# VH-VL binders against UPF0128 protein PH1314, part 21

Target 1, 225 residues: UPF0128 protein PH1314, of Pyrococcus horikoshii (o59052)
Amino acid sequence: MIKMLEGYYIIENPGVVPAERRFRMKDLKAWGYDLHLGTIEGERAYFISKTGERHEGETYIFKGKEYHVSRTQKEIPENARLLARIIIERGNPYLEVWLEEEDVKFPLTKEDPRIILKRIWEKEKLNQLLKHVRAVGLTTDFYKDNVFTQGIPLPYEEYPPKVRRVLREVKDIHRDLTGFGRFVFQYFGEVDKMHNYRLYWTLPTLHLFDIDIANEVDKVLGMLD
Key: E = the ipSAE of ESMFold2; O = the ipSAE of ESMFold2 at other seeds; V2 = 0.75 times the mean of E and O plus 0.25 times the DockQ between their complexes.

## First folded at step 4 (VH-VL)

Design c14 (framework fv_ofatumumab)
Fold by ESMFold2-Fast, scan of step 4:
Structure c14 (fold): chain C 225 residues (1-225), chain A 125 residues (1-125), chain B 107 residues (1-107)
Amino acid sequence: as target 1 above (225 residues)
Amino acid sequence: EVQLVESGGGLVQPGRSLRLSCAASGFTFDDYAMHWVRQAPGKGLEWVSTISWNSGSIGYADSVKGRFTISRDNAKKSLYLQMNSLRAEDTALYYCAKDTYYDFWSGYSEAFDIWGQGTTVTVSS
Amino acid sequence: EIVLTQSPATLSLSPGERATLSCRASQSVSSYLAWYQQKPGQAPRLLIYDASNRATGIPARFSGSGSGTDFTLTISSLEPEDFAVYYCQQYDNWPYTFGQGTRLEIK
């Protein structure tokens, strides 16, 4: 059976201890990957697992740990497990990324349709930016399923001004709308004139680059001469 | 130079209000969560409030909830703390602080890497 | 709330000695723990973030280790300027909390 779960999902791997399948979103947040691009089209969901099993999808290695990220177009696999919940207590939003059997007093809030419209607009802005980035030798493939980064590039403020403007536009599209993480919205259709959404926390996964980022920066600097 | 400068502290009577300000310079203010931390005379550090980069996530310590309001103005690169119904136990040096540097590729830490000099609030008759 | 307990409350050592400071959390904070140094009349200074990463400009003699509930700050060889109060802080859950501090003083 394929069910919709609250929050994010992981693919259950037979033989994996349940505690080892949990990923702290705050840990993953440091790795610098944005899932917004795949979610914007509304036909894909993303899952993550820590596993020795091979399934269709991508395997990423970061700091000696393996992560399997799987994509599906419509339904949540029956082996998927909830990864995170949003809890509101005493008016404060709280993201729990471990399922430690806490009571969830408030259900996840449905999002305004304007958020999906904003995501569609952001996708169009990204398409325009991608044309410009190609001209200056930077790659945005970092945010696609098949692209990786070789680690941490220069600190943002140390990039040349032209490069910082381009990166700011990409960052603005993918910036955390809540400040403590980044959200993607999955749209599940309309029922009785009400839109049905699920809120996913962005999974910052490290990707390997085909091209050295320092070489790309040098190329941009050469163009400014 | 990355810098935070607090202002607005002073001597106030119990039950009165005070508004603290924090002016930021030398970094992209709208990329970082901002925090207020206080320290009572001779005591340790106490977290007061946090606000995300877009004001979408706001938290308060239980001791100030319902009385204090954190806000920010990204265009002015400023953080604020509106303190209402002040009590003697709110007497402290108030610091503003920012999240650790957000790197476009790696994300950020919620540790406080830059602190202001602090502004003193004394609640007394 | 998550309570952070630092030990010892006071540590008396001489320059050149190794200092080891402990911070224990009442529940797991994973690696969301920072260490700060505070000198009299000054704002706190970030030393270590995410349990083990040195902040920019922090000397190599400072190191952090641990995860979950047990954390350690180590200063491999004390310099005169290292005598100060040290605080740990968790940012795993709201409210964010600080330890009570360890005062490092000259023997």
Scores: ipSAE 0.000, ipTM 0.418, lowest interface PAE 17.0, mean pLDDT 60

Design c15 (framework fv_siltartoxatug)
Fold by ESMFold2-Fast, scan of step 4:
Structure c15 (fold): chain C 225 residues (1-225), chain A 123 residues (1-123), chain B 107 residues (1-107)
Amino acid sequence: as target 1 above (225 residues)
Amino acid sequence: QVQLQESGAGLVKPSETLSLTCGVAGGSFSGYYLSWIRQPPGKGLEWIGEISHSGSTSYNPSLKSRVTISVDTSKSQFSLKLSSVTAADTAVYYCARGEYYDYLWGSEPFDYWGQGTLVTVSS
Amino acid sequence: DIQMTQSPSILSASVGDRVTITCRASQSISDWLAWYQQKPGKAPTLVIYKASSLESGVPSRFSGTESGTEFTLTISSLQPDDFATYYCQQYDSYPWTFGQGTKLEIK
């Protein structure tokens, strides 16, 4: 049982779930449902309770998506494997974790799946960081004649006081978000070692990031170098 | 266990260049900034500068005009050159590593240090 | 540059005592503060990072706290191995700067 990441475990609806049983995440928690690690078998989802019991999932809607939540007790398959996915909606990241059968094929990649998951998580957090930078007035009009708009970094102490304030805020937010990302992947690494599980990932969420955001993030990150 | 070891001449004449090398064993350069820190006899610590595995450097402004730090990944070494030395540059010189976490603009705290090497500037 | 000021410069104490040393930053550094221990003739070793996080392998009698720009290192029950000079370091902004040191000596 992965208790430290509880609240991020949501399973996307595979397509065959009764619409009449749709609940908000807030309501599910208020009604005593625990969101935990789960597994998908055919068109049904299962979650693992804190007692190690397997529960058959029901559906709920959170942030415009349909998810499965465990309610009834069943047993975990002996040959199941842990899967993890990061589901990204702008400003609303989710972690989806579930167990899968041993004979499921995983995509081939040169990169460790943990690196891919870290990259996806960091992209979403950089999007949030960019929103904060813009909110505090870091725009072309605001900084048109200084190093922010020119993209040329200076030693921190050489920036004007207002610029230094923004850089401190950006650095603090970035470190906090990066620290969280490191913690998540450290934790998945521990689970892999203890249980010999494979990590699975999805990359479609990268299509949620546009080129302008990526270029602006590179510019802001250049100021932190 | 990660080990850092300083080496170089222990005596340098005024106006010459101080040159030191730090050997790194048991650990990767990837993911770490490598720093030089000095301590004059009986005094506190002063950070000189840092270098990444890729060769990106940051120097203390008080020393920037005289300092060059370089890295040789094939030998697992990084080096310090301090030009135009004076008696004020007499110190124990340490190399140290700090963890680098993607997009951070500096090292995390120094988790491993070399044993230090005394450099005396005297004619 | 951010100036780090430590107090006291020298602290005399006995084995078993609880001691606290202080470090003040000249400007906000959030929690980007580390504490190092240096024994005579040896290199410094990391004790605390991010103001209050204990470095792996460091005894639990060491702890750090923060309040604004004031930071403290506390040793709850001094052992013989703890007599050393302690330095704080900010790693919020370049250049990285250290306090002048606090020498913890036997009373």
Scores: ipSAE 0.000, ipTM 0.414, lowest interface PAE 18.1, mean pLDDT 61

Design c16 (framework fv_zigakibart)
Fold by ESMFold2-Fast, scan of step 4:
Structure c16 (fold): chain C 225 residues (1-225), chain A 125 residues (1-125), chain B 107 residues (1-107)
Amino acid sequence: as target 1 above (225 residues)
Amino acid sequence: QVQLVQSGAEVKKPGASVKVSCKASGYTFTSYYMHWVRQAPGQGLEWMGYINPSGGSTKYNEKFKGKATMTSDTSASTAYMELSSLRSDDTAVYYCARDLGEYYDFTGSYYMDVWGQGTTVTVSS
Amino acid sequence: DIVMTQSPSTLSASVGDRVTITCKASQDISSYVAWYQQKPGKAPKLLISAASSLQSGVPSRFSGSGSGTEFTLTISSLQPDDFATYFCQQYDSFPYTFGQGTKLEIK
């Protein structure tokens, strides 16, 4: 079905990736890369279809279905806005998930997506983000329970129940926000003898960054061939 | 046609070891995790662990750590599970099972969609 | 470890009956539950994943529901081929654990 677009641009990625399950590199190889993503040219973005056709705008085809990328998805659950915020660190956008900030208004970035994409495209800024991506943890009540990750990702089943609950909730946000986000953990060190973590969900516009993040996380988890 | 074919029944004495094989066909062996599950006579199912054939990485149920050893041979598309220092309470049917999973980002290990026929291991004195 | 408790342990029913089997987790596992059917002398067969997703090729009379700690498997109109033992499995945390099984018998 054809849908209206608002907001986000799709970033060029030399490793074309199936959106829903691109974290597992073994799956990507099995699928044979089902989607071509676009890039920016000056003041606009374009998209490359599976067949190599170049399209202007913010629609692309994945597995024979049309998907739209939207800055303001019209019917996301109200609580999803309380769990995620758009944060820009060193010029690179991502979503922060923070369950303890229930009363904050969920702001959407007012910055032009093309400017954000240009920042991500710069290799040095991407390299800075990758350093944070390898740290693992969460920022909520869970840090008070002395989680022992020390920056190394654990298999989902080995996380404490509170941590797994947050991960399940952000997957719900991911589905509601076009199904293209990915999760990133950042370790902030020790405060008051407790380890502090922050969970981030990457924006749909960060497909290039998402793939690099997924590749690095897969290496740490031993999922790459 | 996706198939997992296991080795035949084994009868062992206490203290011996046994190595069960599971030959995969009909899919890309290195693209799916392989689980091992046992079932004692008249009892329920007990998860033992899994192996990722792509890198050989393993995850064991703590109860079987140091007792079970999982390996794989990618050239033969075969997974192995070796159980050492056998006791009478290791008498069970041992199953291999393929992990297809659903969309979940960081584990790749979930539920088992295709199962081998099982290998009966009897430990008797 | 997460303990999975099924009820009833044994259920007697007749062809055409609506049958419900319950599975309770000792802690919140969201929807990370699979259901398996096992006939005597055979390997388990996957019926349902993620609490409610019907496996390809499984008859539509089978359905699953639930979230959190309470899950159900329902057979809307029991057929002769359905007499078997049914197991639930959680895949939320290690070690993966199964329920003790529910044996469905002819009344």
Scores: ipSAE 0.000, ipTM 0.425, lowest interface PAE 15.4, mean pLDDT 60

## First folded at step 7 (VH-VL; framework fv_lutikizumab)

Design d01 (from b06 with heavy chain D31S R100T, light chain I94Y; at its last look DockQ between E and O 0.71; V2 from the best seeds 0.00; counts 0 for: pae O 13.2 > 2)
Fold by ESMFold2 at other seeds, look of step 7:
Structure d01 (fold): chain C 225 residues (1-225), chain A 122 residues (1-122), chain B 107 residues (1-107)
Amino acid sequence: as target 1 above (225 residues)
Amino acid sequence: EVQLVESGGGVVQPGRSLRLSCSASGFTFSSYYMSWVRQAPGKGLEWVAYISGRGSTIYYPDSVKGRFTISRDNSKNTLFLQMDSLRPEDTGVYFCARETGWDYGSEYFDLWGQGTPVTVSS
Amino acid sequence: DIQMTQSPSSLSASVGDRVTITCRASQSISNYLTWYQQTPGKAPKLLIYAASSLQSGVPSRFSGSGSGTDYTFTISSLQPEDIATYYCQQSYDYPWTFGQGTKLQIT
């Protein structure tokens, strides 16, 4: 949905934020983990470790339990799904991750999403996300103030084509990638070859754990720099 | 009928000025971004100037920046190109072009005038 | 600036032939590509916008495809009235630029 308010251009898709989301091995690796099949206290299980920390055939103790690695997975198993959700406990967000194999759930980790997102964004050099994140919960808020010369906001009809293209990319992200989002934009014009604008962007936190979506958001945040 | 009609071309000496006009009819002129595009004899197309519907956003390529001024008078449905300090390299046919509306397709020219010839020769 | 390179620079073909013209951008332009036809002595005419969308009133024998840096314009069955020079244009990044043109002639 597109709305015009005094001095603002708003792109909003007010759909429902999914409670959980399926992820790929690529995403799990970007989060910094390996996936293993083996045993925990002698019982068959899937579990994770930090990338490169544990190897096939290794037996180790972690938090009082004995783990044995039978096989390190190269891909998510054919009859399994890697799933995650954001849970809020006592005002704090947590990323809960599990593998579901033929209706059996194997818990993998429960961790502060801010720590994982920062790790991903630093490793992948997603500098716009790092610089402009303001809050992380069920949704993540970005704020960018790129105003060097104060002025009166222009109406949409006066936006240059490249600026209107940014708005199109945001609309496409909301429609095709996240299903939900709110983007609030002000444009003050181009002065001395610099675009002067301000934006606020709310996106579902869970989707930012998909590295391809995170890359697209970072790219759009920097399009007018 | 929807149309654009250029006028004001001619033969001028280097260093002189010339003002081109483009009259629009059959559509809401103020809703459209407008451009000038030129074509040197036997050569391809070159975008020359761009102006938003209300005139608050204007761009030029480096080849004409500082010498050419695009403007519009929405009350008269007229686009202008003031060309100062003309050079022989500015010789060509100058077309007035309308961009589409302000959505996805506003970045291409769907309506062109017939062109007005400009010759810069001593 | 984004340089647009058309191939071939000129082309001769017979009525009924399939004709293809390519346009290569010096960087990805994300389908912000337009094809124009210019008959001798006339203004350019819009044929295809957004890489593949046919302008209203343009015959269906014209089509466009491609992505990224490489785009293709096709005339499925060449007609005598298609004698013209064809231009691609990018509008991905400022300044907007045109290809050098492809002159199409009938043998």
Scores: ipSAE 0.000, ipTM 0.520, lowest interface PAE 13.2, mean pLDDT 88
Fold by ESMFold2, look of step 7:
Structure d01 (fold): chain C 225 residues (1-225), chain A 122 residues (1-122), chain B 107 residues (1-107)
Amino acid sequence: as target 1 above (225 residues)
Amino acid sequence: EVQLVESGGGVVQPGRSLRLSCSASGFTFSSYYMSWVRQAPGKGLEWVAYISGRGSTIYYPDSVKGRFTISRDNSKNTLFLQMDSLRPEDTGVYFCARETGWDYGSEYFDLWGQGTPVTVSS
Amino acid sequence: DIQMTQSPSSLSASVGDRVTITCRASQSISNYLTWYQQTPGKAPKLLIYAASSLQSGVPSRFSGSGSGTDYTFTISSLQPEDIATYYCQQSYDYPWTFGQGTKLQIT
């Protein structure tokens, strides 16, 4: 039998999902890449390879072009920015990554964001993100259903302090880290030492490529476990 | 004036029961979460019970769970602590305390009563 | 349970001295830390919440700092009326727990 549901608490920041975002070397390394300065067919370029796959001084052929590694970067060069965006082509999401040195752009990769995110989350053991992700596009949706008994949701005025703390952490993430988000929450009380709750959380996919933000989201998803 | 006043303390034998009361005035009692906090003689503070504004959310530490019952009557602005199966280690001063409210910082106590003494001895 | 350990357990200082009390949690408590003052024979009084926020009406000589597991309470210039026992409290997870207390005396 279908019954109308109420008793939701919603935390929204209706800001703008950014078109592109700046990232750190820490993030690129978490994605599984090294950044190199060298040449492609004799012309100065920045390019990536899988971590540890290519070394300074190495010359190799990739997809019919000759690459030479002059220096493997430890940090993003001070006159450059590591940038990325999510684009949708024919219904499929892609992560485009490039380095911008002065006004010159060096394309680095274009890959399915779902593959990269899963790789990051497995490597970093972000188990809540792995278990509860439901969709990835321009935004990423998480759904967690931790309801084990039938019940009526409590009003927010009756939420226990630990639950109220989760809501504050979500507000802080939306305000300070992502600038956009939607968190839909129901709380049914504590039964047998287990919190009974349901949540749906929509966040900008691009921000989840920042390893510190991903860690914070994973932590919050598990706070009531 | 905003205040909390405890009553009902006394001397009781182990295994017996005691009921504490806390009268609130000067604020909207039903909007605040309330707690009982105790202090053994010469010792520090120990939180012992917590109740939401409408009474639907209640917590106890393991030291008193199953023996103590917190409740409230919002129509009379009164908080209660029913203490059953009392033990000598329950001896101390029992304070009624108010949580500050919903937002940031809502898990600390900004208003305390003066306390009511409870002694459990044979 | 999150154990809160205060140091020192007691302290003597002179009027005008800078006094520092520390509180260590057995796990990170993300600034969900509160400091209380209790004068002899009286109820506790809230001084500082959220690790560093001064409660309304509390003198500016009181301050708090720290993060993670390590927190510090400071009286910048000790006054005679500051004789009390000071407690920290975590509100990160149930059960809410207090430090053992620091008894402050003036010599």
Scores: ipSAE 0.005, ipTM 0.555, lowest interface PAE 11.2, mean pLDDT 89
ESMFold2 (binder alone), look of step 7: mean pLDDT 91; pTM 0.927

Design d02 (from b06 with heavy chain D31R R100S, light chain A50D; at its last look DockQ between E and O 0.41; V2 from the best seeds 0.00; counts 0 for: pae E 11.1 > 2)
Fold by ESMFold2 at other seeds, look of step 7:
Structure d02 (fold): chain C 225 residues (1-225), chain A 122 residues (1-122), chain B 107 residues (1-107)
Amino acid sequence: as target 1 above (225 residues)
Amino acid sequence: EVQLVESGGGVVQPGRSLRLSCSASGFTFSRYYMSWVRQAPGKGLEWVAYISGRGSTIYYPDSVKGRFTISRDNSKNTLFLQMDSLRPEDTGVYFCARESGWDYGSEYFDLWGQGTPVTVSS
Amino acid sequence: DIQMTQSPSSLSASVGDRVTITCRASQSISNYLTWYQQTPGKAPKLLIYDASSLQSGVPSRFSGSGSGTDYTFTISSLQPEDIATYYCQQSYDIPWTFGQGTKLQIT
């Protein structure tokens, strides 16, 4: 009787992709923005501009409205939260960002998350994310094909120590950082000190706007290189 | 019921060979990575060989590489250590050890046999 | 190869004492560290894995801590049956290596 070899490993946290997430000033800065308090058409508001583009005391016209910068914030105001969500409109994803101060919402931006993510990843030199991203929506898919010698995938019981360490790091990311994820892994062995593997990794897009999480994902994607 | 039992140790002259066996019972042997670990008389522990569940991944430290060969027969639940070109410094008690599953942070040993003594002298 | 150095090499203490053993790696091992107990004439027994995780069936008086290159094993209240040699082991990189051992004696 012919017995086919196994070689698959799936790490899944089937939790709920959060509808919105709180972010820090460092994240907003990594996205390339300054946060300002001032006025829009004379009404008190928070708003953003590209880092360094607008300064305290400046008045300017943007899209037909008058903006005045009273203060450029160094931190998120104590009674406020920086929030964002991913929405899908007509099949296209958007990152909506707002500041919520004592139940008042100040819209900050609505942008294609792909543009912002690529800007972040290029600036931070997160080359694994740049190279291996396949799709961005409510979740982001990565695909990496590092197969030089293809064969039947090995079963997980045959994974060498370093490969098992990658899987542990993925499990920890899903548990401790994202609360959701799916990682599908095939390992074909080590030939000439090169690991032969293929992976698919699905993560919540919103979490990839947290620069610390993005860095951890990039590191794990490169661990076997 | 879960146990490892070593055999095949003895007294041999330098340059000779020995083949150690380790019989496993009470668990699915083929799912576990196995090692040999030795201990010279009155001394500490030294890892000497490692083999994956189906035998596709094998490692040795430089001290025994090229002289020792780890192998397994999963149909007989048996681990082997072929020791060639034996030297006086190979003297010690040889334990077989089962690596814990990946759930426990791999490469630590949760089950040990009682050991088989090997003496290389004359 | 990653060298593991235990301190002290031997230790005497009284029943009820707090005992501390350290293990230092020649490079960072990212908590891939394990502690074993070996009683005289017996095989080693797993106590602690992943630097701080207690193996099932091991008394709670045993604990581990540390990170990077420096790790600590503690017995909170020494018992007579704890007379043994204690070994640390790294599993960060091949070859797996053990500390030289710490022989624990009573009084």
Scores: ipSAE 0.006, ipTM 0.569, lowest interface PAE 9.7, mean pLDDT 88
Fold by ESMFold2, look of step 7:
Structure d02 (fold): chain C 225 residues (1-225), chain A 122 residues (1-122), chain B 107 residues (1-107)
Amino acid sequence: as target 1 above (225 residues)
Amino acid sequence: EVQLVESGGGVVQPGRSLRLSCSASGFTFSRYYMSWVRQAPGKGLEWVAYISGRGSTIYYPDSVKGRFTISRDNSKNTLFLQMDSLRPEDTGVYFCARESGWDYGSEYFDLWGQGTPVTVSS
Amino acid sequence: DIQMTQSPSSLSASVGDRVTITCRASQSISNYLTWYQQTPGKAPKLLIYDASSLQSGVPSRFSGSGSGTDYTFTISSLQPEDIATYYCQQSYDIPWTFGQGTKLQIT
């Protein structure tokens, strides 16, 4: 929903923060992992390693267990789903990732989402996300202060076309990609070809692990630069 | 009965001025961003001026900047284009156009007037 | 400025034919593209906005697609009343610019 409140423009979608989400092989690769089929302590399993670290036919010890790589997967198997969720343990967020083959779950990793997000954003050169992230939990908060000449905020009826386009892109992201989001915006005008604005953007952290969504958010954060 | 009606066109000599008017009816004029778009004889469309609902945001292309002035009077539901220092290349049909937008526009024109002809010659 | 190039500049087709017009932007415009129809002697009429969204009251034989720099307008089955000049318009950045137009005739 779009709301105008005393010099702010607020775009909220009342959807839910997802409990878990399906991901694609391209996302897992963007996170920096290869997916393997093989054995753990002699039992058939799926597991991950850092991209390029382990090869087909390799046997290795990791955290006291013996791993054997039978095949490095090119795609998620047709009878399986790559799933992840964000959990909070003692105030700390974790990304849990697993592969579900039929009804069998294969844990893949449990990591601080900030470490994985930073890796993704650095590799993909998503500089707006890197620069403007302020907090990561079940949701991720971005704050951007691009005010060089501050004055009275303009009402939304007077926003120039490019600013209105940003608001539309945010609305589309909330509606089509994330289901939930809160975007709080102030616009002070354009001075010396520089847009003067302030924004606060809250999005579900889990969606930022979808590389296509991360790219869209980064693009929108930079649209007024 | 939502409509835009242009007036004020005519034949003038180079260097002279014209003021075009566009009368709006059937909608809340002050909520809509407005533009002027022109079409030279046998040629395509060219955007020439843009004004926000309250008039605080205004743009022109380089071809008319400094010579044309867009304005609006929301109490009279009227859009204006003051055209000074007219040149033969300003000849064409001038359309008043309304930008679509419920809360903010999407930068396309969903309502057009029938146009007013402007000829700059002699 | 963003330059919009339409192809072809003119074309002739028979009633019932599928007609395709393309519009290329000099840079990515992120689907901020609109198609207009202009019948001779009349004002332009909005057909498609946001590259692919059909304006209310426009027949379903009209469609649009594309992304980035390349956009396509299609009439699935040409009708006699579709004789017009068609324009694309970008609204990614000012100045807003139109393609040069595509004149469509019936053979």
Scores: ipSAE 0.005, ipTM 0.570, lowest interface PAE 11.1, mean pLDDT 89
ESMFold2 (binder alone), look of step 7: mean pLDDT 93; pTM 0.948

